# VH-VL binders against q5slc1, part 36

Target 1, 112 residues: q5slc1
Amino acid sequence: MGALRGRWAEEEALRFLLGKGYRLLWRNRRTPFGEVDLFMEKDGVYVVVEVKQRASARFGAPLEAITPGKVRRLLQSARFLLGRDDLPVRLEAVLVHGTPKDFRLEHLVLEL
Below, E stands for the ipSAE of ESMFold2; O stands for the ipSAE of ESMFold2 at other seeds; V2 stands for 0.75 times the mean of E and O plus 0.25 times the DockQ between their complexes.

## First folded at step 19 (VH-VL; framework fv_recibokibart)

Design ac2 (at its last look DockQ between E and O 0.80; V2 from the best seeds 0.77)
Fold by ESMFold2, look of step 19:
Structure ac2 (fold): chain C 112 residues (1-112), chain A 121 residues (1-121), chain B 108 residues (1-108)
Amino acid sequence: as target 1 above (112 residues)
Amino acid sequence: QVQLVQSGAEVKKPGASVKVSCKASGYTFTDYWMHWAKQAPGQGLEWIGEIYPNSGDTYYAQKFQGRVTMTRDTSISTAYMELSRLRSDDTAVYYCARDSKTIFGDWFDPWGQGTLVTVSS
Amino acid sequence: QIVLTQSPGTLSLSPGERATLSCRASQSVSSSYLAWYQQKPGQAPRLWIYDAWDRATGIPDRFSGSGSGTDFTLTISRLEPEDFATYYCQQYDYSPWTFGQGTKLEIK
């Protein structure tokens, strides 16, 4: 962890969620609709977790919108990975603000 | 209509500084991060850095750290980029561009028209 | 940082032909955090495609984006005279944001 890694923010997000009792099912899974960063489970609910890194100081910024196209493709990917389309799926974000040596995490549940 | 209008072309000597302005209209200036990019003649685009007009917070690409300063004046919805200790390889068109203001996105729309900075010996 | 390599450097085609422009990343680009821009000489870049797949407002249906991981494509199904320009890809997965070097689409 003392050296820069290519996907370091995703690793930190995963560690954070595991510490909160999430269970990892798949990571970096490709689908016809895109790539899912972390596909997880918490309290019996399937969760697509998208990780976003920004070096700038953006922690605590006002809530910003997610595009309808991105929501649709993430949900399509979740249904593809589950092999069924009748299960609820929660969409979450882990925003990683900063650099490997100095970062803060913001964990959000996104409205579908 | 969302627009970014930049200051006019500049001709500078090596060692001087240049300050390019970018006036925003048609949206809430303080709600969107502003980015700056460089395009040397015949070359592609290179990201310089970003500023959040609300807070004034900045982040610069390593290559420009120490020579670039980004500021803004929220009263006139204007962002600025200053590049110091100019060299001949700083000759380029400099663009401002607005961030997408989405939770996951950082694409740029719109862009300013560009400001040609020529550094001549 | 993520290096984007576009190919071909120059693509010479005629109106009516199909164009395929490639953008490859030095590491996987998460959730298709990738955009495409069109630039004509003397003009600013314009947003064309965002999130690898989605057309910006007013972009014709003949333009489509696709890809995931390290391999992304911009396709123009039937070239119009106004489509001849340089196209750049840009990633926003990890800071600093980076651009590809461009593909110049020129009339044969």
Scores: ipSAE 0.768, ipTM 0.914, lowest interface PAE 1.1, mean pLDDT 91
Fold by ESMFold2 at other seeds, look of step 19:
Structure ac2 (fold): chain C 112 residues (1-112), chain A 121 residues (1-121), chain B 108 residues (1-108)
Amino acid sequence: as target 1 above (112 residues)
Amino acid sequence: QVQLVQSGAEVKKPGASVKVSCKASGYTFTDYWMHWAKQAPGQGLEWIGEIYPNSGDTYYAQKFQGRVTMTRDTSISTAYMELSRLRSDDTAVYYCARDSKTIFGDWFDPWGQGTLVTVSS
Amino acid sequence: QIVLTQSPGTLSLSPGERATLSCRASQSVSSSYLAWYQQKPGQAPRLWIYDAWDRATGIPDRFSGSGSGTDFTLTISRLEPEDFATYYCQQYDYSPWTFGQGTKLEIK
């Protein structure tokens, strides 16, 4: 596990998304509403990407939706970072299942 | 109403094993990860590990690896935690707790009432 | 693993006062993956705050959580007699999940 690597799961998520043609705008950017892990762009759309690591073998397990409070804060953060509120923003997740030695990624688009 | 009811207090000798049960009711047992935590007398909480009742998959904190085994019986909605080669510093209250089952969340709600395990010389 | 350090260890206050409890992480918990629990003697912990900011069901609005990065707080605006208990923070950013050592909020 990654005390020496810091936020290793976020780094792997970033590499994965860059390989899918996403462009990084900001990372770990603090706002009055919290911190955004990765703020990215793909095909002209701004994307807030949240990364979640779990060491257990949770790949493919059923999960419920993102909580309303977290959605609200992520959208408020996006508007703060963009300096405007009239642009579409997509929310996405990268779930990192496993440990630094053995992990798999699951990439989800979150409906809101 | 969601409830977790644990087995009763245990007194053990050093070197023995203990198996604590946690019976779930009021929700679909196989849909939520179950966690176990330790609280030694007068001390804080320590995460032990987790089990997914549907698959039986487990993950343990390194401190407990090799001494802890988590299992379940889905027919009676019951999770178990067994701790072997007991020593005096294993004296604690042991809790089961249900995971939130959200995309990003792993907070615990509810908790079982706790099971006191006493390991006496 | 992420170490959570709570301060103060013991906080002695009277009903009606404001309480501020701190939780500091050994590395950034930047996605608000932090919860707070209340525990009274002889009882199991109870979920109080999740995602650093959100109150669990039935928790009074005198309780608020906040923070980002390495620094998180639980604030009680006006203490009631039932609020005197021990409070634990817990992170779920990186496995293994860890708890702070607790802050005991006791009557002065």
Scores: ipSAE 0.747, ipTM 0.913, lowest interface PAE 1.2, mean pLDDT 91
ESMFold2 (binder alone), look of step 19: mean pLDDT 91; pTM 0.925

Design ac3 (at its last look DockQ between E and O 0.85; V2 from the best seeds 0.78)
Fold by ESMFold2 at other seeds, look of step 19:
Formats: C-alpha cells, sequence, structure tokens
Structure ac3 (fold): chain C 112 residues (1-112), chain A 121 residues (1-121), chain B 108 residues (1-108)
C-alpha cells in the first residue's frame, strides 16, 4: 500500500469499518459543536467514530481516557446531525498506528 | 507537582554532538510519551520527535532523522536528546515536553525550561 | 505533513481590546486536534487551549478557541496586560506534529 495521501488514516478506518458491516451516513460533517470524522450506523445504532493517527508504535498500549469536553461535543454533534436526542448513539475510536506504508488498526468502543 | 528540569546551556563547535537531559518529577515517568522541540533564536517551535520511556520506542521528524537520538534512563526518570554533526543552524533552545496521555490528544503539558545550545566556530 | 500558518505575524493592540489570532492548516485538521500555547520572552511555552476549544487548567475564560477544518482562531475578549505574548498553534491530527510560526501580541 502507499497510494493514499492526505487523510489516509481516515480512509483506512472507513474501509475497515465498512468491512465490518458498518454503514456510512456522513463524513467530515461540521456542526456548531465541532467536526465529526465518521458518522455511521451498525445494527440500528448510530455511531460517532473518531479516527486518530500516530506514527509512533503505540499499538496495544493501555486504554487512555477521552476528555469530557470531547465526549460532550461528539454527542451534541450526533444529536444535531440526527435532529433528535432520543436515538441510541455510541462513541467509537479507530486508532491508526504507523505510517501509510506500515500501519495497524485498533478499534475501540468508548464507554460514556 | 509535575516538573521537567533540563540540563544547562552548552556551546559547541560545528561537527560536534550535544546531549541534553530532561529530568521528570511528580508523575510516573514511564506512563507518558516525552517530546522534544527546537526553537531557533527569534523563531517558532519545531517538533523533533518523541520517546516512550517505558519501551524506549522513538519516532523522529524526517528533518532530524539520522542526526538525532533519543534515549532515557528510567531509574532516574530522565530523558535525553542527542544531536550530532552540529551546524550553525542548530543554534536554538531545545525543549522537552510531556504528552497528554489521552486517547485522542497529543498536546504538550508541561514543558521543560529549555536548554540553549550555541554552535559557533 | 500539515503546515500551520498563523496570521497576523504581529498584532499590536491595547489593553481592553478584543484580539483574534488565526491559524490556518494546509490540510483539514480533523476532530479538533489542535492546541494553542502561550510563550513569554525567556520562558517555555505553556498549554493554553487543547482540542481546539478547551481551556487548560487555570486559563481565564476571556480566552476561547474556535474553528474547524482548516481555519482555527484564538480569541481574547478583553485584553489584560499579562496577555501580551506570542501564541502558537499545534496540530496533532497527523504525524509529524507541527506548530504554526506564532503570532506576537504586543502592546500598541
Amino acid sequence: as target 1 above (112 residues)
Amino acid sequence: QVQLVQSGAEVKKPGASVKVSCKASGYTFTDYWMHWAKQAPGQGLEWIGEIYPNSGDTYYAQKFQGRVTMTRDTSISTAYMELSRLRSDDTAVYYCARDSKTIFGDWFDPWGQGTLVTVSS
Amino acid sequence: QIVLTQSPGTLSLSPGERATLSCRASESVSSSYLAWYQQKPGQAPRLWIYDAYDRATGIPDRFSGSGSGTDFTLTISRLEPEDFATYYCQQYDYSPWTFGQGTKLEIK
């Protein structure tokens, strides 16, 4: 691999999730509360997926916390995009470890 | 309190090497990535690279690859950055800085006080 | 790599005025992966804003961050004498991490 440029980690994360049966609704959507990387759906649940790339070798490291401000903004963005606040929404992460030529993915469900 | 204390200023000649130390206190040294940045006189900040003290894993910005070596001694909670084949445009203040240790964040807090390295003939 | 360009290079204002400092990225910076630092002469940088919008501990509420995509701003609603310093933005969307060249906020 090596053809991807620009937002390559997000493209790899999207490909990975589509292969797991996720359905893409929106990507890179701007809201009054910030930007959502990937907004997806899986088995009737709406999923906000945030992608994080790091070139350093961090695969398998202990799970780190998400900041309260980021949780709040992602949930507010989901409600904005859906136009309602009574639907199930899940936060997930795809951590992309490495570079375009040599990377690994770690997929996490974030507890709210 | 969390603190990073760096070694003192150094004067070097072109072609030499310099090794800057960064002693951490007030937190678990092995839990956080440590970063290094360069600030030339009157200039902005430039990221050099990072080291994970637990494993010793490193990643360097391409501009510094081949000239920089980052190491650490976990027994004394100290990180090191060595820059070789020094040239005049390496004259700068060098900072260490601790990563945020969050799933999505890589902001730096705190920073060391900085180490002035002067390269002159 | 993502290049951050700050404008203006120097901003000359008086205490009590509103300041707006801009940071433009060469590529979209996703998910608010942007921080701001304050630096005074002879001192190390200090974290000011993280995740584009969140103030670091102890930072006064007159400071706010905004923006998304390629355009981010740091706003100071009412300048105090201690606010005159150089401010840097930093992105952590894609490695390598990069900084803007800084905006020097000085007393007019």
Scores: ipSAE 0.771, ipTM 0.918, lowest interface PAE 1.2, mean pLDDT 91
Fold by ESMFold2, look of step 19:
Structure ac3 (fold): chain C 112 residues (1-112), chain A 121 residues (1-121), chain B 108 residues (1-108)
Amino acid sequence: as target 1 above (112 residues)
Amino acid sequence: QVQLVQSGAEVKKPGASVKVSCKASGYTFTDYWMHWAKQAPGQGLEWIGEIYPNSGDTYYAQKFQGRVTMTRDTSISTAYMELSRLRSDDTAVYYCARDSKTIFGDWFDPWGQGTLVTVSS
Amino acid sequence: QIVLTQSPGTLSLSPGERATLSCRASESVSSSYLAWYQQKPGQAPRLWIYDAYDRATGIPDRFSGSGSGTDFTLTISRLEPEDFATYYCQQYDYSPWTFGQGTKLEIK
């Protein structure tokens, strides 16, 4: 953990998405509804990206859907940050499997 | 209904090993990660590690590396935690707990009833 | 690893009072990856709050979770006799998962 402190998985997720042509608008933004990890834009669509780190792999079982409470809070946060409700907003996840020295990324678009 | 039932209390001497079992019922055992936690008498909770029953994959907290082994037997829906080279500060209640199985969550529900392990000379 | 520090260690209050339990993280806990557990003597912990804000099934609405970043709070608006227990916070932002040392809520 000497090379990257704090939010290392978020930094790697950000680097990965920037490399895929995403544009960063805000990160770690506080809203009345919670905190958004990465708020980005890709091809005219605003994207809330949530980052989740696990040292263990989750390859055996299918991932369960995001909880309704978290969906609501993320969408409310996006609308708050944009100041409007009429723009396309997508939820995405970047799952970071491993440790700072040895990790893999999994990028998912969350169905709503 | 979902239930985790652990093996009974154990008394061990320093230097021995102990193996605690956790039998799952009421859900598909292989679909959820299982976690283990330690609670020394009068103290808080400490995460030990996790196992995925489907694959047997494990990850252990650094403090327990080299002394803990987690295994499972999917034919009887049972997870195991073995702690070796026991010492007096290993005296504690050990819990198994089921992961939430969500994309972002790793909270624990339910927990087993706990297994008291006493290490005494 | 992320260290969670709960305060106060012991909170002595009477039924009917408001309780505020603090959980502070050594680093930001992003996306509110934080849970709360209740434990009574001789019993296993029970999930109380998940994702910092969401009550587990069957948990009364007098319990609420709040906070973000490094500061999280469990609030009990009006204490009932059954609420006197020890409460633990747990983070699941970065492996390894860690717990706070607990706040014992005891009857005055």
Scores: ipSAE 0.738, ipTM 0.907, lowest interface PAE 1.2, mean pLDDT 90
ESMFold2 (binder alone), look of step 19: mean pLDDT 92; pTM 0.927

Design ac4 (at its last fold request DockQ between E and O 0.80; V2 from the best seeds 0.78)
Fold by ESMFold2, look of step 20:
Structure ac4 (fold): chain C 112 residues (1-112), chain A 121 residues (1-121), chain B 108 residues (1-108)
Amino acid sequence: as target 1 above (112 residues)
Amino acid sequence: QVQLVQSGAEVKKPGASVKVSCKASGYTFTDYWMHWAKQAPGQGLEWIGEIYPNSGDTYYAQKFQGRVTMTRDTSISTAYMELSRLRSDDTAVYYCARDSKTIFGDWFDPWGQGTLVTVSS
Amino acid sequence: QIVLTQSPGTLSLSPGERATLSCRASQSVSTSYLAWYQQKPGQAPRLWIYDAYDRATGIPDRFSGSGSGTDFTLTISRLEPEDFATYYCQQYDYSPWTFGQGTKLEIK
């Protein structure tokens, strides 16, 4: 609730994932490789979740994969936050389509 | 060879409308969101809004809501921006620009060459 | 909306010097959803840096992007004559997309 005025889409994404049994470890954590929106855990796997808001109606539209540079930085950030590089890590996206009063979520697992 | 070519400069009177075109080539026009931006003389860039050519869906910055209309003709790979009830502070160069089409990115590449719209009495 | 404030407004330097251009956001910009554009008079803007750190195709190594959260920087390690232009930052974290007002990099 506290973030609906500012980073509202991230707050909605977090609530959605908590409801799906994800556990939050860190939020908006800065690393030498960039900032991670949500760092979570589900079923023994660590998950870097990136949230993207767009007010336009993009639900279900095809998108390309993430850029290689962003993949590398997100994985490096996960290793940094864990303090080790031998744990399973998954990248996920929550796309938030719309505005605070009228939005839809799209949850994607990204191939590494 | 990905190109955005815009229509020529226009001179309009206050209260009129202008419709700027942006013809795309070298890529699949319907796969990428198209954006429009304004640059008043000697000023920075201001985002106006976007259109998805496949569906025709649009979203406009609040400042332009009610005066801007974005459309497209997919048969000729052309996007349009119409600005109505023109006033002197609408004098600017207007650019179209293609979205990045990545999961997280919305940077603009390429840009059209720009269309100067002059509003004078 | 996220307001981007660039500083300085004008930066006067000579070729060979190091330039540092700042872009500050009114709220945190997630995962470096930030781009930089170069614009010369009479020309359209050109993509220079995307995702805060990644150079667009053909952009020289002397340009680098850095920063996170609310503070982002474009650095030119050794200025060349062709680098004198206006540079804009742009965020794509939260709609509507916004630009900074620009930093004009001019010859001293």
Scores: ipSAE 0.772, ipTM 0.916, lowest interface PAE 1.0, mean pLDDT 91
Fold by ESMFold2 at other seeds, look of step 19:
Structure ac4 (fold): chain C 112 residues (1-112), chain A 121 residues (1-121), chain B 108 residues (1-108)
Amino acid sequence: as target 1 above (112 residues)
Amino acid sequence: QVQLVQSGAEVKKPGASVKVSCKASGYTFTDYWMHWAKQAPGQGLEWIGEIYPNSGDTYYAQKFQGRVTMTRDTSISTAYMELSRLRSDDTAVYYCARDSKTIFGDWFDPWGQGTLVTVSS
Amino acid sequence: QIVLTQSPGTLSLSPGERATLSCRASQSVSTSYLAWYQQKPGQAPRLWIYDAYDRATGIPDRFSGSGSGTDFTLTISRLEPEDFATYYCQQYDYSPWTFGQGTKLEIK
């Protein structure tokens, strides 16, 4: 219970994705290009999932851009973790809207 | 080109209220969350809260809940922060700052020039 | 809430020297959810580094951000006179957003 207080939104995102049939490969893995929150697999595709928490009311807002630097680092990290660069990798987000007592999840596939 | 211009310095007595304005130009005001921060003399920065100008939705840091009210007027691209029941430790420079418009980012760029609020007996 | 502790509080150096400014978080922060700001007396803060590693527009190559987990650094490889200022880190991993207390970089 105490452990969940630190990175609670990431825990909820992981639980949600596991329930959707995603398979967890690595969590909070450091690479020379940055850290990956959740590295997962779904239907033969590797997925980098980044989790973002905000307490403000942002659920259902229009999609916002991801910065080019962040895209590059996430893809480089995925290739590093896989040890190869010839596999398809998808970027996804789990947006956690709210607080530990009252939150909603929004799951997005990010265009590259 | 993107600018945030704040209202002028204020001098208030304890128990009064102050309302600081922040006029935005050079971008679509309703597209970005606006934040407010406090910097007491010689001290660091403290986040107060945020408002989404499109909807008027707000979220305040717990320390300021109950004394702060953030509003906006979209017709003049202006955000406001009102702080009530002022005390001497509310003496500070107050800044507005624009949030990033990215899925994962909440850094602040640009900032307003700041508004000095002095609370003295 | 995440507390950011910067060290040292004051760093006294001369132009041409290397500066290393530390920001430590009370819990692990996603590697990229951290920004740095520069502030000079009488001025508003200015965005310097975002996403831990990316320089804001117009920021010189001598500035670099690094770190992950709980430990982040801002490095200035060779100080110029205009670099003497106070620097703040800011996290945006978990709401509410918080700032470190600042490191004042002053000329020796």
Scores: ipSAE 0.776, ipTM 0.918, lowest interface PAE 1.1, mean pLDDT 91
ESMFold2, look of step 19: ipSAE 0.764; ipTM 0.915
ESMFold2 (binder alone), look of step 19: mean pLDDT 92; pTM 0.922
ESMFold2 (binder alone), look of step 20: mean pLDDT 92; pTM 0.927
ESMFold2 at other seeds, look of step 20: ipSAE 0.764; ipTM 0.914
ESMFold2, fold request of step 21: ipSAE 0.756, 0.764, 0.720; ipTM 0.914, 0.915, 0.902
ESMFold2 (binder alone), fold request of step 21: mean pLDDT 91, 92, 92; pTM 0.925, 0.923, 0.926
ESMFold2 at other seeds, fold request of step 21: ipSAE 0.743, 0.775, 0.768; ipTM 0.912, 0.916, 0.912

Design ac5 (at its last look DockQ between E and O 0.69; V2 from the best seeds 0.74)
Fold by ESMFold2, look of step 19:
Structure ac5 (fold): chain C 112 residues (1-112), chain A 121 residues (1-121), chain B 108 residues (1-108)
Amino acid sequence: as target 1 above (112 residues)
Amino acid sequence: QVQLVQSGAEVKKPGASVKVSCKASGYTFTDYWMHWAKQAPGQGLEWIGEIYPNSGDTYYAQKFQGRVTMTRDTSISTAYMELSRLRSDDTAVYYCARDSKTIFGDWFDPWGQGTLVTVSS
Amino acid sequence: QIVLTQSPGTLSLSPGERATLSCRASQSVTSSYLAWYQQKPGQAPRLWIYDAYDRATGIPDRFSGSGSGTDFTLTISRLEPEDFATYYCQQYDYSPWTFGQGTKLEIK
């Protein structure tokens, strides 16, 4: 892993979302409930974005479930970062398929 | 009941090949990635690679590239791992394990019972 | 690849005691992309904790996972005789997936 360093997939996901008009509020922010990869805003809605990298060719696979525990922790983290619990929050995923030299992105909105 | 049952122990000479099988039951075999891991005697776990039974797509750890081949037979819900040009440090228990099939998770559950491969002169 | 270093290598304790097993990553791991496995001699590993914090089905609540970033912990609040085993952490943040070298929890 000498040539691969840091959280490269997260950087690619951030670049992609900025290009889609998302606004970054915080990144890699630790809370009592866990860490949020990207906390963003789009069209007046706060968005928790989780990034997942896999080297295997998994692009275009059907939407798979998010675990209830992870949903709970991501929402709790969003409320902590906002300092209130009465604002709408959307959960999204950026799936990064491949390696730094050959990857594709899949962007998903997750139902709560 | 989800279950992975592996083929029996094998004794091989250096330079030979071994092919370990992993038969799945109790779930849709083609829906889940399958992983293989190595555990040398008295040592920890080492990831070898993965296969998607539906497509046959594979990805191998660099240490094993060129010596490992993962295949499957979807008609009998069985995954295979073949390791060639065996050497003494390939002596280990080899496990198959099913991926979690979640959007963010890649934990392994269940695991097969393991297959001891002994490479000796 | 992400290297996971577990400490201590061996932890000798008695039933009733609290155990704390450490897993340190060579780079930050999203706090939910980490699992723990228990393995007893002659047996396959068993999923114990997934997503850093969540117990697998049937795992007693005396086991808890915590941590974020590079430092993760498996805690056993009061050891039972059946808890003495080797525990491995595993990350699934970045391919390839990797395991720690294990912590052997043995009876004193």
Scores: ipSAE 0.785, ipTM 0.920, lowest interface PAE 1.0, mean pLDDT 91
Fold by ESMFold2 at other seeds, look of step 19:
Formats: sequence, structure tokens, C-alpha cells
Structure ac5 (fold): chain C 112 residues (1-112), chain A 121 residues (1-121), chain B 108 residues (1-108)
Amino acid sequence: as target 1 above (112 residues)
Amino acid sequence: QVQLVQSGAEVKKPGASVKVSCKASGYTFTDYWMHWAKQAPGQGLEWIGEIYPNSGDTYYAQKFQGRVTMTRDTSISTAYMELSRLRSDDTAVYYCARDSKTIFGDWFDPWGQGTLVTVSS
Amino acid sequence: QIVLTQSPGTLSLSPGERATLSCRASQSVTSSYLAWYQQKPGQAPRLWIYDAYDRATGIPDRFSGSGSGTDFTLTISRLEPEDFATYYCQQYDYSPWTFGQGTKLEIK
């Protein structure tokens, strides 16, 4: 059970998104194509949300886009979880900067 | 080609300090976090900490807090790791390694060739 | 911090055999934030697999990564002489970043 406490950043991300009106469908769902942190819905749109924690002060650092392999696997996982491949899916990130006692959230919509 | 070239081997007495350099080439030095790792003889890898060359921001593993200082000189694209109050169990190869520049990734590529630091009484 | 435990510590096999190297995490490594490195004696580690599944540039397709949650595997479908080395897993899910202790893959 100690392993569940280590997911603190994911829990904070989930709380944040629920407060923004997102609805949780699945969490930490394993598929044949990988694992999805949070699979959610907002205003009729399905959303794959990936959470990333870093203790260092990464605000303002330039970042490249999500890797092609990860995009592919997240989209394949979304199609698997929905049981169909004709629905639009949005990819989002919640970057958690810091430690449990001192952190900031950054919420991004990822362009494909 | 992206390269990290480290300073040469060092032999130190207990209580001394050592400063290892890591010169980067083939990429924009200030855009990537740089990491340092320790590998004691015959042992695995241990993460020491990281520095962002643009800002100079650092974060250190708790085990090394208070004894390690990471710095950089952006004019010569060089990162440094200084370890103070050396003791015999600091004998190891020390590596610098470049972080990935992706939104979710923190894998290390490339690595420097390593710097052997020997602490002998 | 997330502790990565690799097994076996040493794996003795012959060229042509299939190798399976295990990495177990002390908590779920969500979104498969896990990499593998190869290291030969006297050399720096080299990135082999990232995001649990993706081969780094130039890595042969006999290498594959799999797993999720707490259990990850590096598989070499048919061992070549150059594949005998030590392999380390590394997680980048939660700071601080950590490595497994390594699996030494040696020729029998």
C-alpha cells in the first residue's frame, strides 16, 4: 500500500481537473498499447491526460512536443478503451513542478 | 554530433574536494538539463542531481545535499560538479548526462565518458 | 523514492538464446516512464530503450521492452555476441530519478 502514496502528483492533477469540470472515466488503465494515467471527459470530448512530476524548477524551460511513439500508444489506448476509432480524442498534460509540500501545476493541451 | 567530454581522473585525500567538468558540444547547451550520476567500482548507478545551464537552477538527491555543488559556465558550454569533504566511499566514476528535451521524458542521452575519482587515505 | 529491483543479478546464456531481464518497481511507474541502458566494462552507459517500449536510434529490433505498472521487461529475441553486457533500468516518473542495480548478461 505504500506504493499508492507515491502517486501524489497524479492525485493532485486529478483533483485539479475534477475542479475544472472534467469527469473521470478510467485511471491508470493498462491496455495492450501501454498505460493511460487519466482518461477523462470534458464537454462531450474524450481526453487522455498524462501527468508528469519533476522536483526541479522547470517553469519556463523550453520543451519539445510529446514523442511520436507515445502519441501513437496513447491514441491506440484511447481507441481500445472506447471500443471505436472514429471519435476525436484530445491529449493533455498536467506538469507537476516540485515536491509534495511545495508544488505548482501547469495544465497544457497537446497539439498532435 | 552531440558530445559530452569530461575532465580526467583525480586522486584525492579524505577531506579534500574535487571538481569534475563536462564540456558539451553539438547542441544548445542552455536548452537541456544536465545530470550527474555516480558509479562505485563494480556497482550500479546512483543519481546525484541536475542543473539547468540557462538559469543555474539545481536539484540534488538528499544523500548528496550539503556536499555537492553543481555549476556551469555557459560561455564555454561546460557543466561542473564539485563534491566536498571527500571520504573513501566517494571513490567512483562520475558521469554527466544530458536530459531529453521532451515534455514527459527524462531519459539520459548522451553520457560523458566518465571521470574516475579515487579517494585514498 | 521509487526503488527499482532488477532480476536476475546475473544471467548466463549462449549466443542465439532468448534473454529476459526483469525490472520491478516499488510503486507503479505510471505512463511507462522507464528507460533501459546498456553498459560494457570501461564504458559509459548507453540509452537502449525509452518510454518502456521505444528503441533508441540504431538499436537492433531484436531488443524489445514491455510491461507496465510495477513490472517491466527487456527482451532480446536472439542473443548476439555484442549483446553481453550489463543492463540498467531507470525510472523518470517521480523525482528523484533512480536506477535498478543492473543485470549482468554474460556468455555461458
Scores: ipSAE 0.736, ipTM 0.909, lowest interface PAE 1.2, mean pLDDT 90
ESMFold2 (binder alone), look of step 19: mean pLDDT 92; pTM 0.929

